# Designs tried in a protein design chat: VHH binders against Flagellar brake protein YcgR (ycgR). Part 32

Target 1, 263 residues: Flagellar brake protein YcgR (ycgR), of Thauera aminoaromatica (c4kar8)
Amino acid sequence: MAELSTPSPASPAPLDGGRGDELEKFTLRGARQILQLLQDLITHRGLITAHTGGGHSFMTAVLKVDEERGRVVLDPSPDPQANRRALAAPRLTCVTQLDGIRIQFPLVGLGEGQDKGRPALFAPLPAEMLRLQRREFYRLQVPLAHELSCLLKAEDLARKPVEVSARVIDIGAGGVAVVVPTGAAEFVIGGTLPACRLALPDGEPIELDLEVRNLNRQTQRNGTEQLRVGLRFAALPRAADTRIQRYIFKTERALNAKARGGL
Key: E = the ipSAE of ESMFold2; O = the ipSAE of OpenDDE; V2 = 0.75 times the mean of E and O plus 0.25 times the DockQ between their complexes.

## First folded at step 4 (VHH)

Design D20 (from pa4 with S52R; framework vhh_7pa5_2)
Fold by ESMFold2-Fast, scan of step 4:
Structure D20 (fold): chain B 263 residues (1-263), chain A 121 residues (1-121)
Amino acid sequence: as target 1 above (263 residues)
Amino acid sequence: QVQLVESGGGMVQPGGSLRLSCAASGFTFSSYAMSWVRRAPGKGPEWVSTIRGSGGSTSYADSVKGRFTISRDNAKNTLYLQMNSLKPEDTALYYCARDLDYWESGTFDIWGQGTQVTVSS
């Protein structure tokens, strides 16, 4: 009766400079725009995951924007070790969302002190902030009746090539989540699986490269262990992107029609 | 309209119990990991617990482990937090959060307005 997952806080993967050209249109660099977005996070009490590197992160929030001193004031972690890691880090990558819009920004030069007698973290205002619409992060739960699968090209424990047919449990514009039997293959976060084949109901399988983003082990009701793998589309051809978006749109529309028909 | 609505907060004595609920609407609830996050007066936000979409895997902050139990009812689109042996330091506003965990590990893209829990004599 082993649960393979180690209990840990969830930690989002930051969007990085490798997508710089694609993300440029979503990046704010105007001082007034940055100040307004930070103020919106304060007003809406946006919860922020701050990544300190080495797989570590903590939960924070913007308390205040100090325009006179050109800095932002953050809630420290209740965990002193997390605060020490943050202060030692060359930069923090802050990730949050506001009304389904992903917001990401760097903070460099973090310091500690007090704000109105309470512990606080301080950093210079970010030079840029990313605002990315939720459509890129929307995940459609794949109906079981669709039997949607992805043939993964991976390696076994002996580092030999292996092909694994994985059930797709959700799909979005940026990737898929799949389930595989535990031990079917080895997956490494950040590793690339080349020439995988995604089978959609409406045509030939789509050949694409997938990057491993996350791994979660769990035990099913029948005692069978499975690995859930989050996979990013590393190199998505335009035709494949169109087919995936069409599948998502058609399925979402059908599910919405079913929900309204119940009334 | 994608929405999370928390309820079940209130005032209790130390050692008491409360059960929080979060009603989800506008999305396929079973496709998402769900989390509870709290913010105590004068403290930063603290992650409390996460449950995966199927309900098969749970995790807890060290401060609540053994006292709190997270669960979900996918047929009712509802997330729960059973809070036992409550301490004054559990006093906080508790938020329900939708987690993009399956492919973006722990990115919260929707959260509710929160429900207040106050533990005092």
Scores: ipSAE 0.000, ipTM 0.247, lowest interface PAE 12.6, mean pLDDT 77

Design D21 (from pa4 with S52K; framework vhh_7pa5_2)
Fold by ESMFold2-Fast, scan of step 4:
Structure D21 (fold): chain B 263 residues (1-263), chain A 121 residues (1-121)
Amino acid sequence: as target 1 above (263 residues)
Amino acid sequence: QVQLVESGGGMVQPGGSLRLSCAASGFTFSSYAMSWVRRAPGKGPEWVSTIKGSGGSTSYADSVKGRFTISRDNAKNTLYLQMNSLKPEDTALYYCARDLDYWESGTFDIWGQGTQVTVSS
């Protein structure tokens, strides 16, 4: 009897831990708050995606919090190789959701054993947990009909200044994803694009600084190559934040209303 | 607020049928692939089924293939799992999941608290 491979859903990516100061206001460090949040995950049987590095992850859940030993007890993966990767990893990055809030926390010093006669993974309680409201991480897929664009100030292959009008494909509280033709400009992860201009349907373009966070080359069905660029808002003014959030809210409401109206 | 709310779980006898629902709100439901994931007592999470945004492409775990049917109603923002020929081994908490954010390299999240399915005589 041969076991056939079935496709599995991909795992969510962890947030950038290098954002230190920006994530501080969303970080829980109180021992009682951490214990309560972990207990809430147990009560609600929350599913956790644990990232072991190198693009590897597995699904787990908190089985128990052992306050006396200062440890959390986790479900092992049904895949023995995933468990071996987890035990070999210097740290796990755990990502989950509770009541529409994204929760992320590290676990260091993972070990294996048994809990109530069943295999289990053990780790010291995390020293911190990130707790982010939906608005901080949600991305709205921009309707093609809106023709949303962002004028990027970048460099070409010769490192000369160039302006590229890029189509915005998604937008959130923290940034946008845009598509540009391959070769239109050079982008460096971590680089800043100053004084770019985001065009929203209602009002004047918003001038803002964007940080390059990720790059992905895509080939369309017609054979056209495009570069997808993930861009983070740097130092976003309150007025600009308000306009972006209003656009996201109004667009999502309109799309939901259209879906209920049929077609 | 982005939410997924599972319902339709309950107690059934082996060989019985049950239909699970997942009500989505706060996002454009038709733009995302949706999945069902389950967690049996004392076991880790198991992927059950996925359906693409258009509803035209589906996939199933070998343990449920031929017995379960995933479907969606984009006009109602609702995901379904029709469960037939239920076995004691199908006893689990069932969760609804979606893609969260592709451009950050993330493609999946779990939003709901789950709905309990118990198959026993």
Scores: ipSAE 0.006, ipTM 0.291, lowest interface PAE 10.3, mean pLDDT 78

Design D22 (from pa4 with S52Y; framework vhh_7pa5_2)
Fold by ESMFold2-Fast, scan of step 4:
Structure D22 (fold): chain B 263 residues (1-263), chain A 121 residues (1-121)
Amino acid sequence: as target 1 above (263 residues)
Amino acid sequence: QVQLVESGGGMVQPGGSLRLSCAASGFTFSSYAMSWVRRAPGKGPEWVSTIYGSGGSTSYADSVKGRFTISRDNAKNTLYLQMNSLKPEDTALYYCARDLDYWESGTFDIWGQGTQVTVSS
C-alpha cells in the first residue's frame, strides 16, 4: 500500500539567519561543544524537525556521530519523497530541544547510505549550532497596567471578517498569548491571521502576521468563559523583533526593581 | 519533572482496534498541545496526531486520517489514541509527546520507551 508521511501542520519555524548578530552569543562553534551537544541529543532521544525549504520538513533523530569521518548520521523519513527533497536541498535546517533549550543547526551536503545495514542519511558535522538558553524562551506575564493589546483580523461564527481587540496576557520572542471572550471570533489551529496589530506602550502598533498555535477555553472564578489563544509571529521584521525584546527586557527590569522595594 | 507514561499496546490482527493511553504528570497538562509519534522497526520517527488544549482541535498524518482518533481527558491528565482498522504498516513503538513551546508546534519531548503495537495475522 502507498504510505504518506506528512510533517506536523504546525512544524516549528527556524530562527532567521538575518539575526546573526543577536544570536552570536548563543552560537557554538567549538568542535568539542558541537560533538558533545550532538551526543546529548542521541542520549536524550531528541526528535528533530528538519526543514528542507519551500515549507517542507520531516521528523528525524541523530542516530550516531561518526567522529572519524566527521559526519552525523540521521534517521531517514518513512516518506521516500521527504528523503528525496532532503537530498536535493542545498541545506537542511534542523530544530530540536533539550531540557527546554532550543537547539538549531544547519546540515549541508546530505547523502544517503546505510548504518548497520539500515537506510540512513548522513552529512558533515555542522560548523555551528545555536543553543538558546531557557531565558530566551522566557514569556513575560504582561502587567495589567500596560493594557497591551493585539488587534486580530479573524472570522466570526458565521465566517465573516471581524476585528477583535484581544488582551495580551504574555509575550515572548516567538509570540503572544491573548484572551478573547468565548464567541468573539473563531480560530483554527495552523490558521494565519494577516496584518494584525500589536500595540506596545511606546510607539506605533507593530503590524504582524500571526499563526494560531494553541487554543484553551478557561472558566474564571466568576463563571465568565474566555478563550486563550497562543499566536506565533509568522514573519518578524528585525526592527519589530528589537522593539518586542526591548519591551520584555525593560518590563522585567522594572518588575525586578519593584520586587526589591523599588516603586 | 515532566513524566509521560504510555500504555495500551499489544498484538492485534489486521482490521482490529487498540486504544493507547498516556498518563501525564509534572506540568499543567491542559495548557499544552499533546501528540502521538511512532517509530517502526528500521524506520525513522513519524508524527501521527496532535490535539490542542481543551477545545478539541486535532490534526492527523494522512496515513492514519479517518482511522485514528486522538482525544484527551484534562481532569485525568490523560491522552488517548483510538486506533481502528489497523494495518500491518501501523506496527511501531508509539510515543506520547508534549509540545514544549506554546508558540512553536512540532517541538516534542519524548519520555519513556513507548508502547509497542504489533499488527499481524
Scores: ipSAE 0.000, ipTM 0.323, lowest interface PAE 10.9, mean pLDDT 78

Design D23 (from pa4 with S52W; framework vhh_7pa5_2)
Fold by ESMFold2-Fast, scan of step 4:
Structure D23 (fold): chain B 263 residues (1-263), chain A 121 residues (1-121)
Amino acid sequence: as target 1 above (263 residues)
Amino acid sequence: QVQLVESGGGMVQPGGSLRLSCAASGFTFSSYAMSWVRRAPGKGPEWVSTIWGSGGSTSYADSVKGRFTISRDNAKNTLYLQMNSLKPEDTALYYCARDLDYWESGTFDIWGQGTQVTVSS
């Protein structure tokens, strides 16, 4: 560690000031919601990585919530330099997980002292906490020109096996959303569709098992009803995961290049 | 902008009934499937029931089939869960959830603190 002190900005951008409304849906702002979530972290002994800036971080935990004084009490690092960096930082970004859900929150105005005779760090309760499920929520909206499809192996209304070619409308690290004509097959949330085939522009279709996560009936602009099906990748092999991520990355780059006036 | 506010929980004896409500705002309610999800102390979240945007299709967890009924009033932007023949095992915090047409880790938007249901003799 160096004794370099970077001047703190007078008013840093807020955590939710990023472009897009997607994270706002997962942001808790109610005082009781924040207190309950912090209490859950205590109950489950959640380990927190506190980022102090400049690539520096340390491991901590919430020891208690002092509701009367509006403060959270944190376990200090055994490394004195980490504690000094934390106290000098204008803001800590705290990241943890609870039951597979990513939790992130800022702490401002960190101080040090003692709790019941033991060293502790104190900060005012955060004004907001992000509660986001573990995996990235990034979803590539599939360009219509790519004509991505997934051959679903499902059952019809009479429980006979049926194959449905479904258009892929979005894709991410954990699954796809597809559109099927209403009545083409019967889907149940939590049901497994084995040996489906995802067709990417490169190479052979990817054979994988899909779990039905959600179903939405949608009325198209022309008045036709279609069923939107959200599907999770079950036990995705690394080679298939690599191909899907490569497709997402290449397509995102191509879309960004078009937005900047080229490719 | 999107808000889901649960209400109607409380304490009830085994075999009793409760009706939960969820008031939705900030989105076109009828365009989304809606779900109830619960979390019991010391356990992860458990999906309870789903109703499609039109109200024409419903689905239930095996543990609640025949006892719970999900419904919606699209004119009032409100989701309901009628809970009959309540058991101690139904004791949980109940959340209203909007389906995002997501996969596994992003299936539901859960907003607010939920509503507590305690079934105890």
Scores: ipSAE 0.000, ipTM 0.131, lowest interface PAE 14.3, mean pLDDT 76

Design D24 (from pa4 with S52T; framework vhh_7pa5_2)
Fold by ESMFold2-Fast, scan of step 4:
Structure D24 (fold): chain B 263 residues (1-263), chain A 121 residues (1-121)
Amino acid sequence: as target 1 above (263 residues)
Amino acid sequence: QVQLVESGGGMVQPGGSLRLSCAASGFTFSSYAMSWVRRAPGKGPEWVSTITGSGGSTSYADSVKGRFTISRDNAKNTLYLQMNSLKPEDTALYYCARDLDYWESGTFDIWGQGTQVTVSS
């Protein structure tokens, strides 16, 4: 029997529509920019996840851009049912990544046929493509020796204010991941933690607002439970952004030097 | 240039073992979680396993848990998948993928060409 497809823990999903206003600055609408990006997808032979709605998706790739006919040529699924769902869908949402850059675009008016004697899917060139820069989502794994911490302002299980010093395990332009002992505080996805303090090795702690984006429970080797919390920078001043980027670049350079030096 | 190259696929009988390798180049390998994803004939893509950048944490699909082991050698920029107790339903093209592990929504990028695993008698 056919089962409704459940997303795997690592499956890509389209970006939240609630971020639409923030994503406009990363949306490409120029015909030449769109063609260049599609050509990059061909060059890298990257796999694309095409979402057809109803929790269904299939893997495809851009095989060719047909500029004369104004269309893209896509690799069909080996699963005929997936192709049938795609052809019946009013819209495909295609999601992929190239060198840490998230790329997402719609395809409307999907058809099927043959390209040089082989089955193919065809769609008009997309009118827009989302291209999010690597820096928005890159995460530096923080060396334990750096003692990077973030003082979180949260609530405990009794809804009383609590301050939790959490170890930062990764950091990017868009946020941090921290670990806290389970039960130290309650976190709600979408909730805001105001006036938290991020301690970097150079200078005063950075005061910032953090939004809770994900929660992952894990068991340590000694049997102790801990909670990994993913936190987005809700409102980051330019000076704070500069300091965080400087820390990331300096640390990445130092880690790359150690790897090459055999230390 | 950023590149992933899979190898180690082949034909094996049920109950056998294979070890897949993925050679990474052009990026800081230890900074990224890495995943194995497979595509069987007549099926959509199935996530198989993920390992964090440090190698400190791993996760597996229920279909392979206890039979497959993911590992990495950051000094060699190489990802591995040790596959034991192989079943006919493990027959698929296996891809390694760089998993950016976005906290708002995860995506895979920089896919390799894939390596074919066929489990038959």
Scores: ipSAE 0.000, ipTM 0.248, lowest interface PAE 12.0, mean pLDDT 77

Design D25 (from pa4 with G53Y; framework vhh_7pa5_2; at its last look DockQ between E and O 0.03; V2 from the best seeds 0.00; counts 0 for: pae O 11.4 > 2, placed apart)
Fold by ESMFold2-Fast, scan of step 4:
Structure D25 (fold): chain B 263 residues (1-263), chain A 121 residues (1-121)
Amino acid sequence: as target 1 above (263 residues)
Amino acid sequence: QVQLVESGGGMVQPGGSLRLSCAASGFTFSSYAMSWVRRAPGKGPEWVSTISYSGGSTSYADSVKGRFTISRDNAKNTLYLQMNSLKPEDTALYYCARDLDYWESGTFDIWGQGTQVTVSS
């Protein structure tokens, strides 16, 4: 193992557990619902990223659900070191998706063995699964009048540092979507933009690290191309999180949106 | 409706070459990073390579660096994997995958039926 292999730039990160109360309504705890969802993952050959902790992850899939023995059977990694890390971990956090729905679940008590004569990993059925439908996740579309911006620290096509002031078009608890002119910077899905500055009303810009999650090219009515960039908040300080949530709540209320009882 | 169709697999001898293709439809191909993922018989899925939306950035698993080249043609909505100096351990079903357009969801939400690569003497 001379060289460190970088995980896929677009590897999914687990959802922040500090938002547990907001995610509880999307959590499945019924045995039948859990079995059905796991079976759906098998049917659709859903690829799973299993996080073992310490920034390590590997790709796996559910091979079958052994309902009689109360366990799931997973595909082991082709990398023996990844399997050793998984077996040593107190828990795996498994992340996948079906038809745009994010699915996340813990596995505890991982073991190894064989299924149909082939190596396999085994774990007890999860007691809970998060099923987060995209249409149910709340995101505020930022009013143009607010002129919300984020100063991005990025690189151009020649890999020279560049600062880009990007307009924030939507904002949620986990990130922002911004627009930039095409060619202003090169973005790599899974790449981190350090020390960016989010300018919210009523205070100093918030300094934060952003992870590039998605990219979409858009042609405007005037023929100008823009790049829409989806950016995840990496390691958000509590004070910054509170201020972002307050902005979202205040803006929703001002737009006569029905406030969710978020206190 | 999103669709990915892999092709170009086959049987080759060690040291041989193959070029895989993935034809994409139903989404704005030029807006997404794309990846190749493989699954060998009796093994778990292994990430092989990723290319950025513009083609300006690429990354590879250590097992294939220097032998495989990922590329894309955004005008044709097609992803490629040029595989040179093939080894028996490259025998696998190869899938193309894209990242989902929702920033919280993560990677590899879709793939096609795959294309089989068999390297044997």
Scores: ipSAE 0.011, ipTM 0.433, lowest interface PAE 9.3, mean pLDDT 78
Fold by ESMFold2, look of step 5:
Formats: C-alpha cells, sequence, structure tokens
Structure D25 (fold): chain B 263 residues (1-263), chain A 121 residues (1-121)
C-alpha cells in the first residue's frame, strides 16, 4: 500500500446572504416545511457542523423536534469547551447536507438541559432553513438506462497494467463513483489513475486523471457484490467541466420531469 | 438509526499511546470505507487516515505516518486507530466517518460525535 500526502478536509462553511433575493428561492420559511426538513435530518441521522463564531465549530445532530414547545433538541459535544462556546454564542449557524443537498439554518437562544435523563442542548425552531442544491455539492444518481461508463487505467494484483470498464453510478462536479467487478484491479486509496476516459452521452469520451478516494462494497438488489470506487477529478480542464455540468443539469431536469409525470 | 460512536480518548503524556475505537450500527459496516478526522482547538478539521471496506488499503496524513495505524474488525463493526508516540500537536477531538466523499476533503456523509485526545504533561 502506498503512503500519500493528501490535503486536510475542509469543514462546511456557512453561506452568507447578499441582496435580499440571492438565496431566497432556496430558503424555507413555512413552519410545516421546516418541521418536515428537521424530521428528515433526524431520520437520516445527519451530522451537523454548528458554527459558534470566531472560527470555532463543533459537530452535533438534531435528536428530535419538540413540536409542543416549538424546540429542537441537539446532541451536546463531548468537548465541554465546545458546549460552553455554543451556549455563549448569540447564534449557531448549523450546516449539513441531506441527499447531497446543502442545508443551513440558524439557531438562537440555545440553552442546556436534559432529555430523558441525558444532557442535551435546546433551541427554538429556526425561523428559516436554507435548502441549496449547488453544483459543488450535488451528486447526481446516474440512471441505469444511460449506461454511463468510465474506462480506468489501473493495475492488477501483480502490478501489471489493466483497463477496467466501470459503470458510473453517481457523478458530480468533483468526481464520480463507479462500480467494477470485485478483483478487477488493485486500487490504492490516494493513488492516481492517469488518462482514464469518461464516456458521456454527448461527444467523445473525456480524458482525465482520477484519484482514488475510497473503496466500498456495493451490493446489488440481486445480492451481487461489486466494488464501489470513489474517484476525484484531478486537474479538470474547463471544457471537460462544462460538459460534465451540462450532463448533470440536463439529466436532473429530465429526471424531475419524469418524477412529476410518474406521480 | 445509523450511528458511529467513538471512544478511547483521554489524557496522555507526550510519547504515550492511545487506541481509539468507533462502534458502527444501523448500516452494513463491512461495505464502507471509513476515515478518522481530527479537529484541534481553534482549527478546522484535518484528515488523519482512511481504510477501505475490507481493510486491504490504507492511507495516512504525513503528520501521523509511522505513528498511527488504522484498522477495522468487520465482524465486530468496529473501526480502530492505534496512536503511538503521541505529541502535543495530536491534541484534538477525533471523529470517525463513513467515507463516500470524492469531491472536497472533509465532506463525509456520516460521522460520530468525537472522542477527545489531550497530549500534555
Amino acid sequence: as target 1 above (263 residues)
Amino acid sequence: QVQLVESGGGMVQPGGSLRLSCAASGFTFSSYAMSWVRRAPGKGPEWVSTISYSGGSTSYADSVKGRFTISRDNAKNTLYLQMNSLKPEDTALYYCARDLDYWESGTFDIWGQGTQVTVSS
């Protein structure tokens, strides 16, 4: 296995509003919509980054919504200093994602207490929640009918070159996830696969370098096991970026139209 | 339902060792890559190490290579981080995370709540 130097992970940063209409179309203000989104976060058990100001943040989760009292219940940090900063802050800016869509909401009036005998943090329901689909964070689930593929230039267990045709299962601005037969190649986390070819429906395949980010098992509905490889785009040319974004946009629009007609 | 719970943190002297554990529930642990991420006081998150779903491939940040070892026991749904030769610079809140991210560093879909490691005399 190779030792590689990789960049440190970046925390999700709060988005700022500008003129009154810039993020407004993504902002939920209806009480029932807010409750539903918070309940979705609870069901998904989404990890939330709560920003306390001054460059400080801590990880939390929404444990439940107390509709009777109009409050959310948050998991306290195991770091007592983080809890003290949160309680002292005039406002928490909470950032998370749900199904690849960025979610941001403020909490004010944070207090401490107990929930079923366990320590907990409490706040009134947020007055607004931002639900933002942005290309930088969006991962399109590729329809099976598209049969999108990526030709990977990898190595086998004997370190010999092999080419593996991998089905693309999701795609975003920064990379793809692909599936290959188990054992088709030896992948190393942090390794680079040069000169791979991503086949989009329009135009000729895109030649690009890919970095292996993770290796996961994908179990199909029929029980078949495949290797899921998370691949980051390295040094993506502008023209390639444009083609990828166009594919994502057109496919998302088509899927949304079908979902409405299928209902 | 899906949950990651870290444990094993504490205070140690420089040069000491700790073994962190992360118990996973609510998903098929053996199907997912896992990562350790740490957040030092006043700093943003820093990736520490990643291990493949099977344990067959690992990678480490330069700052911890040779001192830290990531491992997993898929039968027990548990991720580990063996931390040796600890330095004051390793003081941080350590999180385990399920790793499906392939865009930005540090954008993982599921993480735990963290366990504190403090390295001080």
Scores: ipSAE 0.290, ipTM 0.744, lowest interface PAE 3.8, mean pLDDT 81
Fold by OpenDDE, look of step 5:
Structure D25 (fold): chain B 263 residues (1-263), chain A 121 residues (1-121)
Amino acid sequence: as target 1 above (263 residues)
Amino acid sequence: QVQLVESGGGMVQPGGSLRLSCAASGFTFSSYAMSWVRRAPGKGPEWVSTISYSGGSTSYADSVKGRFTISRDNAKNTLYLQMNSLKPEDTALYYCARDLDYWESGTFDIWGQGTQVTVSS
């Protein structure tokens, strides 16, 4: 296994934390969950970058989970110096990926020994494992000059269908934020707006279903009150996704070029 | 030496505002996405916000959307988090982190020491 000189990771923030919906997305604390994830790493032969501090790391893998002894068995580095650093380190920071999800976990109390006559590294089972999921909510701030809009099919206070043309202020792969005049429609968090139309500069509007995720009243500098509505794409066709992504990339590139003095 | 140093934390009343700063050194700051992560007492780390290397793209946790604004000054190697309309639930240690992949995953390989934000009446 080749030593990948990865830039010296600073010590990751402690993984200590309680239960929450967002926490569940990021941190595993249950013994069963941790064991399962480690087993999955074994099954998939996931390579792990183990950071020993000081800018040093080595490649390893979980070879075995010893549930009886409460320890994980790791593949030692072919570099004796890396192993010495690992053993001397108060903490290893292990980084890997499984099914497109990046996983980070600490190991403390590393020791060396043999597993079935083969050299191995041993550590107690991690108390926590961080699962960093793909970011679903990237948002590009839409330049005002682009004048993106979304036709919202909503209801008024009387539950009468209304169409509201909303300015898009940010857009991402997962949704849009729009601004509407106060009182233009009634929005309910968790509610679905069906058959809305998102207008992009590159062609015909995209028809899509939107889920209301958040509502924020905003006062403009001029004193006008507006409602910011965060919307998730409830069902995004692949073609629509491609168009949105293309717009985002194109716009980002243009903004970057401008920032660099190229435009 | 690669380092992130957070500042700007403190105690504020509900509805108040704070601006956090993170000074980066020891690496090409402008080449990396940067993130804010927070840890509340007794809770695990919670992702707060990420900004792309150029600052052209941003993302936020639902819990802070519309209230927090992430920004960066690449010339100053500094990351910012403007926090408005603060709530008691925002009480946490706030970390600056280097993000290795803005789009695909939030892998943070470098962390600061954190700055404490306390929202209390």
Scores: ipSAE 0.007, ipTM 0.207, lowest interface PAE 11.4, mean pLDDT 84
ESMFold2 (binder alone), look of step 5: mean pLDDT 86; pTM 0.863

Design D26 (from pa4 with G53W; framework vhh_7pa5_2)
Fold by ESMFold2-Fast, scan of step 4:
Structure D26 (fold): chain B 263 residues (1-263), chain A 121 residues (1-121)
Amino acid sequence: as target 1 above (263 residues)
Amino acid sequence: QVQLVESGGGMVQPGGSLRLSCAASGFTFSSYAMSWVRRAPGKGPEWVSTISWSGGSTSYADSVKGRFTISRDNAKNTLYLQMNSLKPEDTALYYCARDLDYWESGTFDIWGQGTQVTVSS
């Protein structure tokens, strides 16, 4: 029952095909776009859940795009039964994510063989790929100029209460990533930081309970170490959710205008 | 080349134990949180456990809490999962994953083929 408090790498179920009209604007059909997206999956080693029908699926990855032969090379399952089901299926529905973008595509005509002497699965390039960026998966890289901060209520190494002003580097509908100097506070994965305060531009700080999700050490340009702390919104009131989404939308529009050379 | 290689799986009876290992290469292992993720045949992946970059913080799925222990050896670039009191429901392919993110669905950079654990009489 810990699914609500823990990240799951599980890919969502395949999107409803009956919504074709709504999904058309997110569907890539250009050969160059499809090739580029498949190469992005290779570059980022996107883990793919391949659905074979009947509630069956297996984990795979794109190993190679063979542009000359018009095919993708996939990592076979270590489970021979899963590979047999995949080869027998009239189609695979492949689901993955890159940077909060949901990607889904069909593969038809799956075959088996070898790539560089190793077992592999092969399929013709898909004719279409769905690329859907949903608000719940999106992360905004926070501009340094915004000086976005979150006041964390944590404990020091001696278990004494401490308040740490952490710089927000990422923000999404589900949480924030912050950086703190190493040793500023103790963080426990799964621990809750109550009554933290997220300072957004143009308003009062938002009071939030945050759950620690990950802890990664980073080396700064000056050689000092800092901690990147991934923090999930434990519960988010509608008003707070609205303000966070408005900040994300407004900042995205401003960054897009700047990237296009707008003033 | 970033690579994660899982090992230590096998067949055990209910109540048995196994220790899984994951050898990491191609990145600064000591800078990343690491996770174990499992997938039962015909089902989606399930998060099992996470350990922080230093090993100072761990978390577990409720289904394995008290039975499994995650650990790491940063000098050897190796992640471990000690599995005790195994149940038939623990039968799955086990993957180690580099944990990059806080997203609701998690963001895992998985390079391994997994190691099969089968718990049956």
Scores: ipSAE 0.012, ipTM 0.481, lowest interface PAE 8.6, mean pLDDT 79

